# VHH binders against o26223, part 205

Target 1, 191 residues: o26223
Amino acid sequence: MKLLWTSQHIKVTVHIDGKVSKMDVLEAIKTRRSIRKYQDREVPEELIDKILDAAMCGPSAVDERPWHFIVVRNREMLEKIPEVHPYGAMVKDAPVAIIVCCDSSLEKIPGFWVQDCSIASQNILLAAHSLGLGAVWTGVYPLEDRVEGIRRLFSIPEHVIPFSVIPLGYPAENPGTRDLFDPDRIHLEKW
Below, E stands for the ipSAE of ESMFold2; O stands for the ipSAE of OpenDDE; V2 stands for 0.75 times the mean of E and O plus 0.25 times the DockQ between their complexes.

## First folded at step 12 (VHH)

Design y9 (framework vhh_8pnl_2)
Fold by ESMFold2-Fast, scan of step 12:
Structure y9 (fold): chain B 191 residues (1-191), chain A 120 residues (1-120)
Amino acid sequence: as target 1 above (191 residues)
Amino acid sequence: QGQLVESGGGLVQPGGSLRLSCADAGFTFSRYDMAWYRQAPGKERELVARITTGGSTNYADFVKGRFTISRDNAKSTLYLQMNSLKPEDTAMYYCARDQFEGYIPSFDYWGQGTRVTVSA
């Protein structure tokens, strides 16, 4: 990391042994895709730790940070997820999944835990992508049947709410690029 | 609200070709990733091919090298060129807006389908 002085501001440039990182933040955001097909390869614990560190760095309402995470590597448990989550079939083929949960005892302001857990889920997807992995957000909350099914399957206590199930692994598919910029959705100064 | 209308199906011999079309009357076609699905009697719908707003294409393994998906945004039309057809390709073919990035998928939004029959 090097500091550069310009005008009244400090500009920070990140270097790794004289080289810039291959994927900057904007590139990571624009090129991230949902991945549902995975190589038969284990994901190292160190990468999961980095992903969860990134997940916990998101903003939260009144800094309540209500997140808890379940890391699932057990094949029997991964194979049972599609039974309680009908569109989670790809989870059984993933080497690992992360379940994002809200601990309601940590909630300081009613209702904002949904946004908090959404931010954590997106950070997991972006961090996975930046580390060469693929992942997909499969929705749980607010679908009550899925919430109850996941709670029962993973022995989640009543005060904790499962929010999303995110399988991840080394990608075995490339869905390609999208062009999503729509200037008609940008209004200057007023509607 | 837009409606997707498929056409181009028919009866063909093994090894033959068909081109399917899907027209979007809603004028929002260019803003959506699009896909072709198929459903044989007694089976679930399965993905055949996808095309993104950026022009990237993806195919199911069972049609790679034989089928080509394309789009014409000016005509609000999606195409599926099917070559080297096999009896196992016999199905109803549906076009749909592709919800690949959706964290909650919903398939209540596609056309009536077009029937493809490949004679044994």
Scores: ipSAE 0.506, ipTM 0.745, lowest interface PAE 1.6, mean pLDDT 86
Fold by OpenDDE, second read of step 13:
Structure y9 (fold): chain B 191 residues (1-191), chain A 120 residues (1-120)
Amino acid sequence: as target 1 above (191 residues)
Amino acid sequence: QGQLVESGGGLVQPGGSLRLSCADAGFTFSRYDMAWYRQAPGKERELVARITTGGSTNYADFVKGRFTISRDNAKSTLYLQMNSLKPEDTAMYYCARDQFEGYIPSFDYWGQGTRVTVSA
């Protein structure tokens, strides 16, 4: 049975006009793109709260929920992030960034925090997109220079590990959508 | 893995023009962001231009409006129109799929490149 995945061209109508059109979950996943250009427009706190709520709704290993979030709106701090993050240039242009961190003291099983924080980070991206915002995942962990840079910049305790920096804003670009489906990556019953 | 094949390079005088092409035979061309990179002798490879699936374009600072990246999805071909060429543009030019959605940006070179030489 050749699953004819009809690439339904989900026309991501990027409603530029800030109208929070309710996206279904599949639409949000399929149409999400990294956004690195932002409008000169503030993001309401209500939206950030919704995003953070979503971030905390993901599963974690044995429900350890090790994540912490630093919400950064300070212009000076946003401008400093690129200094310690080579691929974080867009952060300086964003009205807000969320730094996802792990409190290692909350880990119940070692090592799964990476998955936990990844899930949280992805939920941030999806939630942002569904709310009409653009965001991008800028990886911090496991690069030591970036981890330490962010740690120092935000005075993050040693037992807390910065994981990702996610700038957010109303999008000022439309990169389009990508079709990333690859049937060659699907194995039935066995490899 | 689909192979990208670059063409259109050559020797031109300063101020001249070239049009580079990149044919994608292995993948659905329209599925990916594409980019041109170049590498001059003794230098690192650098981004020249990028075009997204949505048609958004970005250019390196040195391009200064001289180059235009475009794509024809029907032909599965990427183009780089190069005008007002300068000696400093001399390099091997490579076509790549630009994996810009990763939390660590990456790119894939699939071709052997095409040589551009700008000399009086």
Scores: ipSAE 0.024, ipTM 0.519, lowest interface PAE 3.6, mean pLDDT 87

Design z1 (framework vhh_7aqx_2)
Fold by ESMFold2-Fast, scan of step 12:
Structure z1 (fold): chain B 191 residues (1-191), chain A 123 residues (1-123)
Amino acid sequence: as target 1 above (191 residues)
Amino acid sequence: QVQLQESGGGLVQAGGSLRLSCTTSGRTFSKYAFSWFRQAPGEEREFVGAISYSGGSTDYADSVKGRFTISRDNAKNTFYLQMNSLKTEDTAVYYCAAEFESYIYPTDEYDYWGQGTQVTVSS
């Protein structure tokens, strides 16, 4: 027997040769975990393209879609990220990382680019998981030291703001599934 | 937000059993997954076992599978490590830990640690 939330009882998906077994959206959302350990194995360009396509499909305030993405595969560059991101040590061991950026020249409504880039970041995590990869969101904005460090490292112009760094790869760990449902946070009709 | 306190360590003969407890604070217990780690003198801290938020999933290091069992009691805000068929190589300081995730501090897999409890297995 299953509980109402089926993802609480989901089986681990099987991964072969860069392909994955089928996973529905609720299962993907509830079984996604931060993955910080990666196999020494390349991620095909085709999978990165699918992930970035999914990233750009999120809702956006006044449809401004301010996101830009830097795909980093260069080992020397990946190894330098922990120098400018104190909690990004796992990035140096990843085969690839995606840097989510906001192009402020595309901004139509002040401040909502943060939500837009958050949505894009979450879509990257979910898409990666659905494709049999593991990823972790490492926060950059609004910490000025990290923003400036990433900007200098990747020659990002001043009107573009690095938002997050997301390393990804084939997972070399399985942290299991979290159960975060809290009925005390749900209020019916009124507070 | 959660505070951890171990108990149940001590001296035991090889082949014996020991039960460690980790008591946590209040309202937050049901929101954490918990793990046990151990550290022998001169060695790195190693993973021993983990239990999910619901208690429906457990994981163990290969060295302890079949001998150790992790469990939780949400009503008592306590989780346990039942250690059976103890070996001299199980001698270590045992730590309980509560899992957390942060996109600001993404390398920190465990934010809350107990002070540790010594387990000594004599031949």
Scores: ipSAE 0.300, ipTM 0.692, lowest interface PAE 2.8, mean pLDDT 86

Design z10 (framework vhh_7aqx_2)
Fold by ESMFold2-Fast, scan of step 12:
Structure z10 (fold): chain B 191 residues (1-191), chain A 123 residues (1-123)
Amino acid sequence: as target 1 above (191 residues)
Amino acid sequence: QVQLQESGGGLVQAGGSLRLSCTTSGRTFSKYAFSWFRQAPGEEREFVGAISYSGGSTDYADSVKGRFTISRDNAKNTFYLQMNSLKTEDTAVYYCAAEFDSYIGHTDEYDYWGQGTQVTVSS
């Protein structure tokens, strides 16, 4: 059966009603959007440290925590990323980017590192949003040419796999929020 | 900046073939990667296939590998989806997309979308 929903039955709103510090977790999740346009402003190191702390707090398979992070602020390096990742104009225009990597030597259970690094990437996006920044996840793994290109560009060793590139900055755009709740995807007690 | 327009949709019998086209306008075609997505009735948009800006890399959803081929023609500012051995499960509205910053499956990360073209596969 299909459940019919209206806004009157939704107990959580997607509206932001004030400063970022007033945003609760559900509001942050529901209002986060991919941001590709950034102000010409430096992002303080303190905020990057907070974002990376949040990234490392994600769950991982058998607590393997295989993630490593490269913080890129060098303009020349940021400008080279679109050469190995098809048209990432937002990356070269961002003040900073984080490259999420998996150190395969830390893997305790085969194959789960992809989920681990996905969790870390999402935490970066949510933490950035909660701090008043904008970010977007650009995919690297499992595309062999992008993996190899990023590896060469940043001198990443063979046992480490670049997973995603996440540019960050103060947003220069304000997209609307999305209402994505779909009760047809919820099955009670069996399919 | 980029505008996308699909064509080539229609009704086809299972086992048949169909070619979709996506014509672009606006910014330089050769600077963009392109992808196809589809949305079946009552389902979310799902990734179908993608081609890099150089044309040197293509990727496909597992459900269409070996049956669908994506290609591009920079001289015509057009890219294509050749659909062979069609199944009733392929019935969907097909959308083309351009200038994306995530290669596979994440629809909120795509910059430009077409209006969609209906493909109906009868048994």
Scores: ipSAE 0.000, ipTM 0.195, lowest interface PAE 13.7, mean pLDDT 81

Design z11 (framework vhh_7aqx_2; at its last look DockQ between E and O 0.02; V2 from the best seeds 0.00; counts 0 for: pae O 13.5 > 2, unsure alone 60.8 < 65, placed apart)
Fold by ESMFold2, look of step 14:
Structure z11 (fold): chain B 191 residues (1-191), chain A 123 residues (1-123)
Amino acid sequence: as target 1 above (191 residues)
Amino acid sequence: QVQLQESGGGLVQAGGSLRLSCTTSGRTFSKYAFSWFRQAPGEEREFVGRISYSGGSTKYADSVKGRFTISRDNAKNTFYLQMNSLKTEDTAVYYCAAEFDSYIYPTDEYDYWGQGTQVTVSS
């Protein structure tokens, strides 16, 4: 079949709550920064739902979709996270955190769940940014003390692996845009 | 671990030029992007400019674009801030910093800061 490439594209607009997203995807990727200071302002459940919807849109190894998410708003629980996560101090100041987990019973290909949960985690960061929120990825897996600490704190079963803790809220800082493009990382045809 | 030391500050007349150096120690110099910041008395620290770890990409604050140039010399473990057409508003302590954004250590925005070098631009 002969295709006219200049006229074969379908434009799709996504409508959420009657509004179209204002941020271009390349803009979101290039301007997202780790945000560690948050306003004393609640994040509506509707925004968390949109973020988790985005988290689940990523590809996964053989479509295994091994991810589970724990939404933490309880102040006492947020304040306990730094006790088991030595670099998670900002979590206590966030109005909400999302714990990204792998359910190992859903794995179809051993070991690719790390990539799967990384994709979900990055989508959370980008979706939060596009909604006017700030977030930061705090690593849990593969640091065993953090994995076991988070598992114990949130009663996570042994077949479920906590991967990351992502605090988020309306930003109270603006660290600016980074330009990290490096031509030396690009190799044409071979190393 | 990278240690940073600024040099090249001093007194210069408006319209003049000055080159700051930031010398790094340790063998990881090629692994960091570096930024210059400045802080005038009574003011908050402000971003001046940044260079990628390869030197292939630079970014500048609007207040210094066209006047300041950042470069690096990996053989000497040094990066530079060339400041031309200096204004009295450029008077500040200048700091170099290695950029760091880690999901393992998420509390560190910048790991490594120099001690600063004074630049004074007189009318």
Scores: ipSAE 0.320, ipTM 0.727, lowest interface PAE 2.4, mean pLDDT 85
Fold by OpenDDE, second read of step 13:
Structure z11 (fold): chain B 191 residues (1-191), chain A 123 residues (1-123)
Amino acid sequence: as target 1 above (191 residues)
Amino acid sequence: QVQLQESGGGLVQAGGSLRLSCTTSGRTFSKYAFSWFRQAPGEEREFVGRISYSGGSTKYADSVKGRFTISRDNAKNTFYLQMNSLKTEDTAVYYCAAEFDSYIYPTDEYDYWGQGTQVTVSS
């Protein structure tokens, strides 16, 4: 029985009438795309709060919760980010960006902070998408030049490590959905 | 809690060299920035120099720039003040200090201080 996975175009009906339709978690995951073009529209603080709330709900090693978040709305600062992050050109076009950081002093077990901050970053992306926003994960760590550039730009203490820059905004593009399922990557019981 | 202990102070002739050490206790040496201060009799304590937590950045007072060098050895939980071309005006009690590193330095707020070591430079 060939399960014909009919590519049902999950129409994310962004209902215009301010009621953020509750997106199913699987739908959010499957339909999320990196968005690099944004409308000239401000993101309400309430949405950012919800996104940050979601960011802090992920698990962390031994519950260390090492993450910190810098919310950047200042246009001058947003425009400076691409100067130290060559692949962050879209940040200057976003109404807001979240910088995810690790406070190394909060680490209980060394090294797991990368996983912790990754989980937080992914939750930001998913939450943003579910709220009708577009976002993209631009990596900072582990590239030293980017880490230092962001550090200097935002006067981040040395014990705090910038991990990612995530611009957010109402999407001005629709890249469509992709089916990335690969059964060859699935192993049963053993490799 | 970090305890700091200075060593290496003493009497030296003008033009001579001296190396001070500051040994720290604890497991988090690599997370701190370290600074040297000095206080001469009747004078206020003054900043001498600072080294960042990674050792990648150093800052010196103008009065010691080019003569003094700060370094650190994370494996030994020790940082150093190499003092060359010493002058009589360098005579002071030298203190080491530790702080969580920030991008903006120096600060007046340090988490820990040593007890100090006397350096005397004779003519």
Scores: ipSAE 0.000, ipTM 0.210, lowest interface PAE 14.7, mean pLDDT 87
Fold by ESMFold2-Fast, scan of step 12:
Structure z11 (fold): chain B 191 residues (1-191), chain A 123 residues (1-123)
Amino acid sequence: as target 1 above (191 residues)
Amino acid sequence: QVQLQESGGGLVQAGGSLRLSCTTSGRTFSKYAFSWFRQAPGEEREFVGRISYSGGSTKYADSVKGRFTISRDNAKNTFYLQMNSLKTEDTAVYYCAAEFDSYIYPTDEYDYWGQGTQVTVSS
């Protein structure tokens, strides 16, 4: 069974000195969707650089900024990811993936690296969306089989923990915007 | 947890109307976005329409825009597809689905698929 989606375009404004989105921050947050189908198009290195710059701009517990990133463009390597990540089938069809990692040697306070790498992962998704790309977060940590599989596949040292694998590309689907505002989850002054 | 059950399918003449219902069992109906899909004989399953959990946002496939309307009734734990000006090309099994977006199970775009209901549009 395969889903067929309406082909609509994401409009972005591009300037020669760089890539600037006309999407404001709230629009980017509210309209970002997980994208699992990609066009057969390469993503320019300049856009990956902008995404990784955004990834590193998140807040960090005690400013330890433990994140490291692996950029994977090699088709044979992308095709092997589903072998070690059972829900990563879409990665083989992406032109590029970013692996978000924690260098545990940079950790100053135990456990907060998970939040730091979550922030970096979300920033990758938002930056990709703002630049006209689509992406999806495929979770690795804390699932030990996925952590070890990704570590072995990409020769990641023992003190570095793969956190997420994020395939990216120009979208070949348009799932529409989520409307997730739930006022029942907002408590004024007290629970 | 959400369980889905489609109803309202059947035989209808071209130009006619039909309303499909998808009834859910579960306590959090109002927290899910819902979609309709269809699968015609010999074709892949295709998206038809989507409604956000608040009902404030809807999206339709180009082939059904202006003819189909998706709506929801949170008090009845039911969402609907009102199909007007039906064409023979609308003949398909129609499925309802709850939207699912998980970074643990990222291949799963939809969860709690219904069993499907047949819609046949005769000329």
Scores: ipSAE 0.532, ipTM 0.791, lowest interface PAE 1.4, mean pLDDT 87
ESMFold2 (binder alone), look of step 14: mean pLDDT 77; pTM 0.793
OpenDDE, look of step 14: ipSAE 0.000; ipTM 0.208

Design z12 (framework vhh_7aqx_2; at its last look DockQ between E and O 0.27; V2 from the best seeds 0.00; counts 0 for: pae O 10.2 > 2, unsure alone 59.3 < 65)
Fold by ESMFold2-Fast, scan of step 12:
Structure z12 (fold): chain B 191 residues (1-191), chain A 123 residues (1-123)
Amino acid sequence: as target 1 above (191 residues)
Amino acid sequence: QVQLQESGGGLVQAGGSLRLSCTTSGRTFSKYDFSWFRQAPGEEREFVGYISYSGGSTDYADSVKGRFTISRDNAKNTFYLQMNSLKTEDTAVYYCAAEFDSYIYPTDEYDYWGQGTQVTVSS
């Protein structure tokens, strides 16, 4: 459960309908898959709040935390994303998408905002998976056409850089399990 | 450019066996995880089986576990689905796919799919 403030005088307890599968951290990391097909179901604001909280918990170079987030639920806006992101076709079918942005005015050390926003994006994917949702990272930065297209579509100011678009929803597909462990990439003591 | 081609489908009686093959070209075969999917008439495409790039990890849909076995032969750039104890409900077009989890190209058209091979199981 989570308490939301609807006004200074009203508190609402948000009740999560149904069960959310719980998994440990290693299980979440190992079983997360990109999900591109979503059920026609609303994602509660409570779950989006938890995902965004997780997004902001990553480490940040010199603790600059330059990330900002746009939550998109408007169907007409979601339908326009494929027009400016050639590989974002699945976004139009998602109930919600999160756009991860960098506010360059918060940058203390050049270039590390890319790592910071990557960490935030991965935390969104893992948090969504742990809450029984599916998501996929659709890359925006550093592809200039996508950056400018997303910026114009969402009225993002020039000092803010859209980094990724992450549609999410309840999964309507179940990809198989992957094992990506490659022992040839591990060297003991030296190359 | 990546090419996948299924073969080995056909008509078989219930209780019979078939081995499907997926041959790859245009890539280094050993770098990729592979999966089999199937699509029955009027249904959505569903997962059947998975094999890791190393061959050390496999996974199966519950409906086929114990009856189907996935394997790979890196020397032939081919992976297989051995289907035993076939049931009429296994009737579907079977597709092989190369995993390509990319945040730059995150659409279905960049999961590389073969053209499919029809499997029909009669009573």
Scores: ipSAE 0.478, ipTM 0.763, lowest interface PAE 1.4, mean pLDDT 85
Fold by OpenDDE, look of step 14:
Structure z12 (fold): chain B 191 residues (1-191), chain A 123 residues (1-123)
Amino acid sequence: as target 1 above (191 residues)
Amino acid sequence: QVQLQESGGGLVQAGGSLRLSCTTSGRTFSKYDFSWFRQAPGEEREFVGYISYSGGSTDYADSVKGRFTISRDNAKNTFYLQMNSLKTEDTAVYYCAAEFDSYIYPTDEYDYWGQGTQVTVSS
């Protein structure tokens, strides 16, 4: 399925169970929820590819694009992630997880990689949701124990920093949607 | 800032029922997912169950499935833990917690926690 990039509207067409679902960007943002329960159903590689494509479409500082992605489908490895990530319990129940990493050797300006990888991670979440999948961002960086745990588990070289673990799957929960708009957080012209 | 307050704890006989309440302050009740936790003496805090902000999703620990039910009343800014068929092993301090739909912070805490309410189940 070719992502038709039309200049005005990013429409993601996803075939879910033979049905084409179209979700616009604002809808994706507004309706996205963290999903921590997944169906016993495999995620097609095509969807992962689309998600990763989206992950790489975000801006980065001076176009440094420092991100790397580890796609994990092996059950044994998925089951081991919670051992080094105490809040990653749901990962063992997911059919797949994406580990977002930064290659520090690709940094052009130090420190912006956190923003870059955050943007990539968020795009993964939005893309997954638009494709009918559920996902959740589990933080790895900046906790040293988690960083090192994931590093060792996946033999990640020292110059590469694991940033986030994002399990994905078809959702087995429906938390609904909510409005998080808070006008008190908006300041006009000055604080 | 959201403040949570538990109530409804107490002494109950095994096989009995108890209903806990968690009341939240503020006007943003509908923006939060809510969870119940419990901690027995000498044990680590454990997850009991959760309810989504919409009430459309719930989940429970295996140890309480079929016995406990979580619900919410948005009009009252309160969510509940109905505990049926209570067992002695259910004895603990019960905590309510609130969280935004966000990434899992690298912290050991939800965004907001109650002070806890004691539940004692006697044989």
Scores: ipSAE 0.008, ipTM 0.267, lowest interface PAE 10.2, mean pLDDT 86
Fold by ESMFold2, look of step 14:
Structure z12 (fold): chain B 191 residues (1-191), chain A 123 residues (1-123)
Amino acid sequence: as target 1 above (191 residues)
Amino acid sequence: QVQLQESGGGLVQAGGSLRLSCTTSGRTFSKYDFSWFRQAPGEEREFVGYISYSGGSTDYADSVKGRFTISRDNAKNTFYLQMNSLKTEDTAVYYCAAEFDSYIYPTDEYDYWGQGTQVTVSS
């Protein structure tokens, strides 16, 4: 039950396990947890497409949209990521990972690409969660050894900066919901 | 930096009770999830129980369900492990830990650990 994306007048309906997914945005933000254990179950390409669509919906500095995404499903490549990312051990067990990158040739204003790619990365986490998937953000930039390791592994050119590696899959754990609200962080009118 | 200090360990006879305390420092106590772990000599560290920072969610290892209860007192910056109906297999060093969710160190679920307190249950 696929509809081709061809025009703005065609209804696009994507069925996931026979249902259209709905989750309130505040619920998604509050209940998303870093998931580091995944079921032995493939993630359909259609879900990755939805996640990447969401990643690209964020605002960016002067609308520069500097992000590029590498989708990694190859088992051998996923197993190599922990060799260059010392805290990426869970990636070897994920069915898929998304590498968020900045193409610096797309920058319209220097230095804001970090915010741009952070927005895209968080949107990936929230979209994955809303679709019944679990994910974790593993930081790459600005840690130079991780940046160079990921760049070498995936043949990323020098003007493209790997920002984050996000493994994802159907969760095999449930760490529960956290309540992180801290009113001491809120300042009215001034500091 | 978060400092964790366990107390309340000691020697107790099987069937007895003991309450462990974990005291933390600073105004951020109420913002951490906490867990208890234990480690017997020659064994791997074993999860005992968990409490969310709001107190709204708890979980326990099957080996201690119904006998152990975790609670917290935000006014005292302290959380507790009440251990009842103790068995000799509960003998271990008990550690408290605070969860630290980091994208720099994403594999580390628990970044802050206490030094441990010995619990010995005699037959």
Scores: ipSAE 0.274, ipTM 0.713, lowest interface PAE 2.6, mean pLDDT 85
OpenDDE, second read of step 13: ipSAE 0.007; ipTM 0.230
ESMFold2 (binder alone), look of step 14: mean pLDDT 77; pTM 0.781

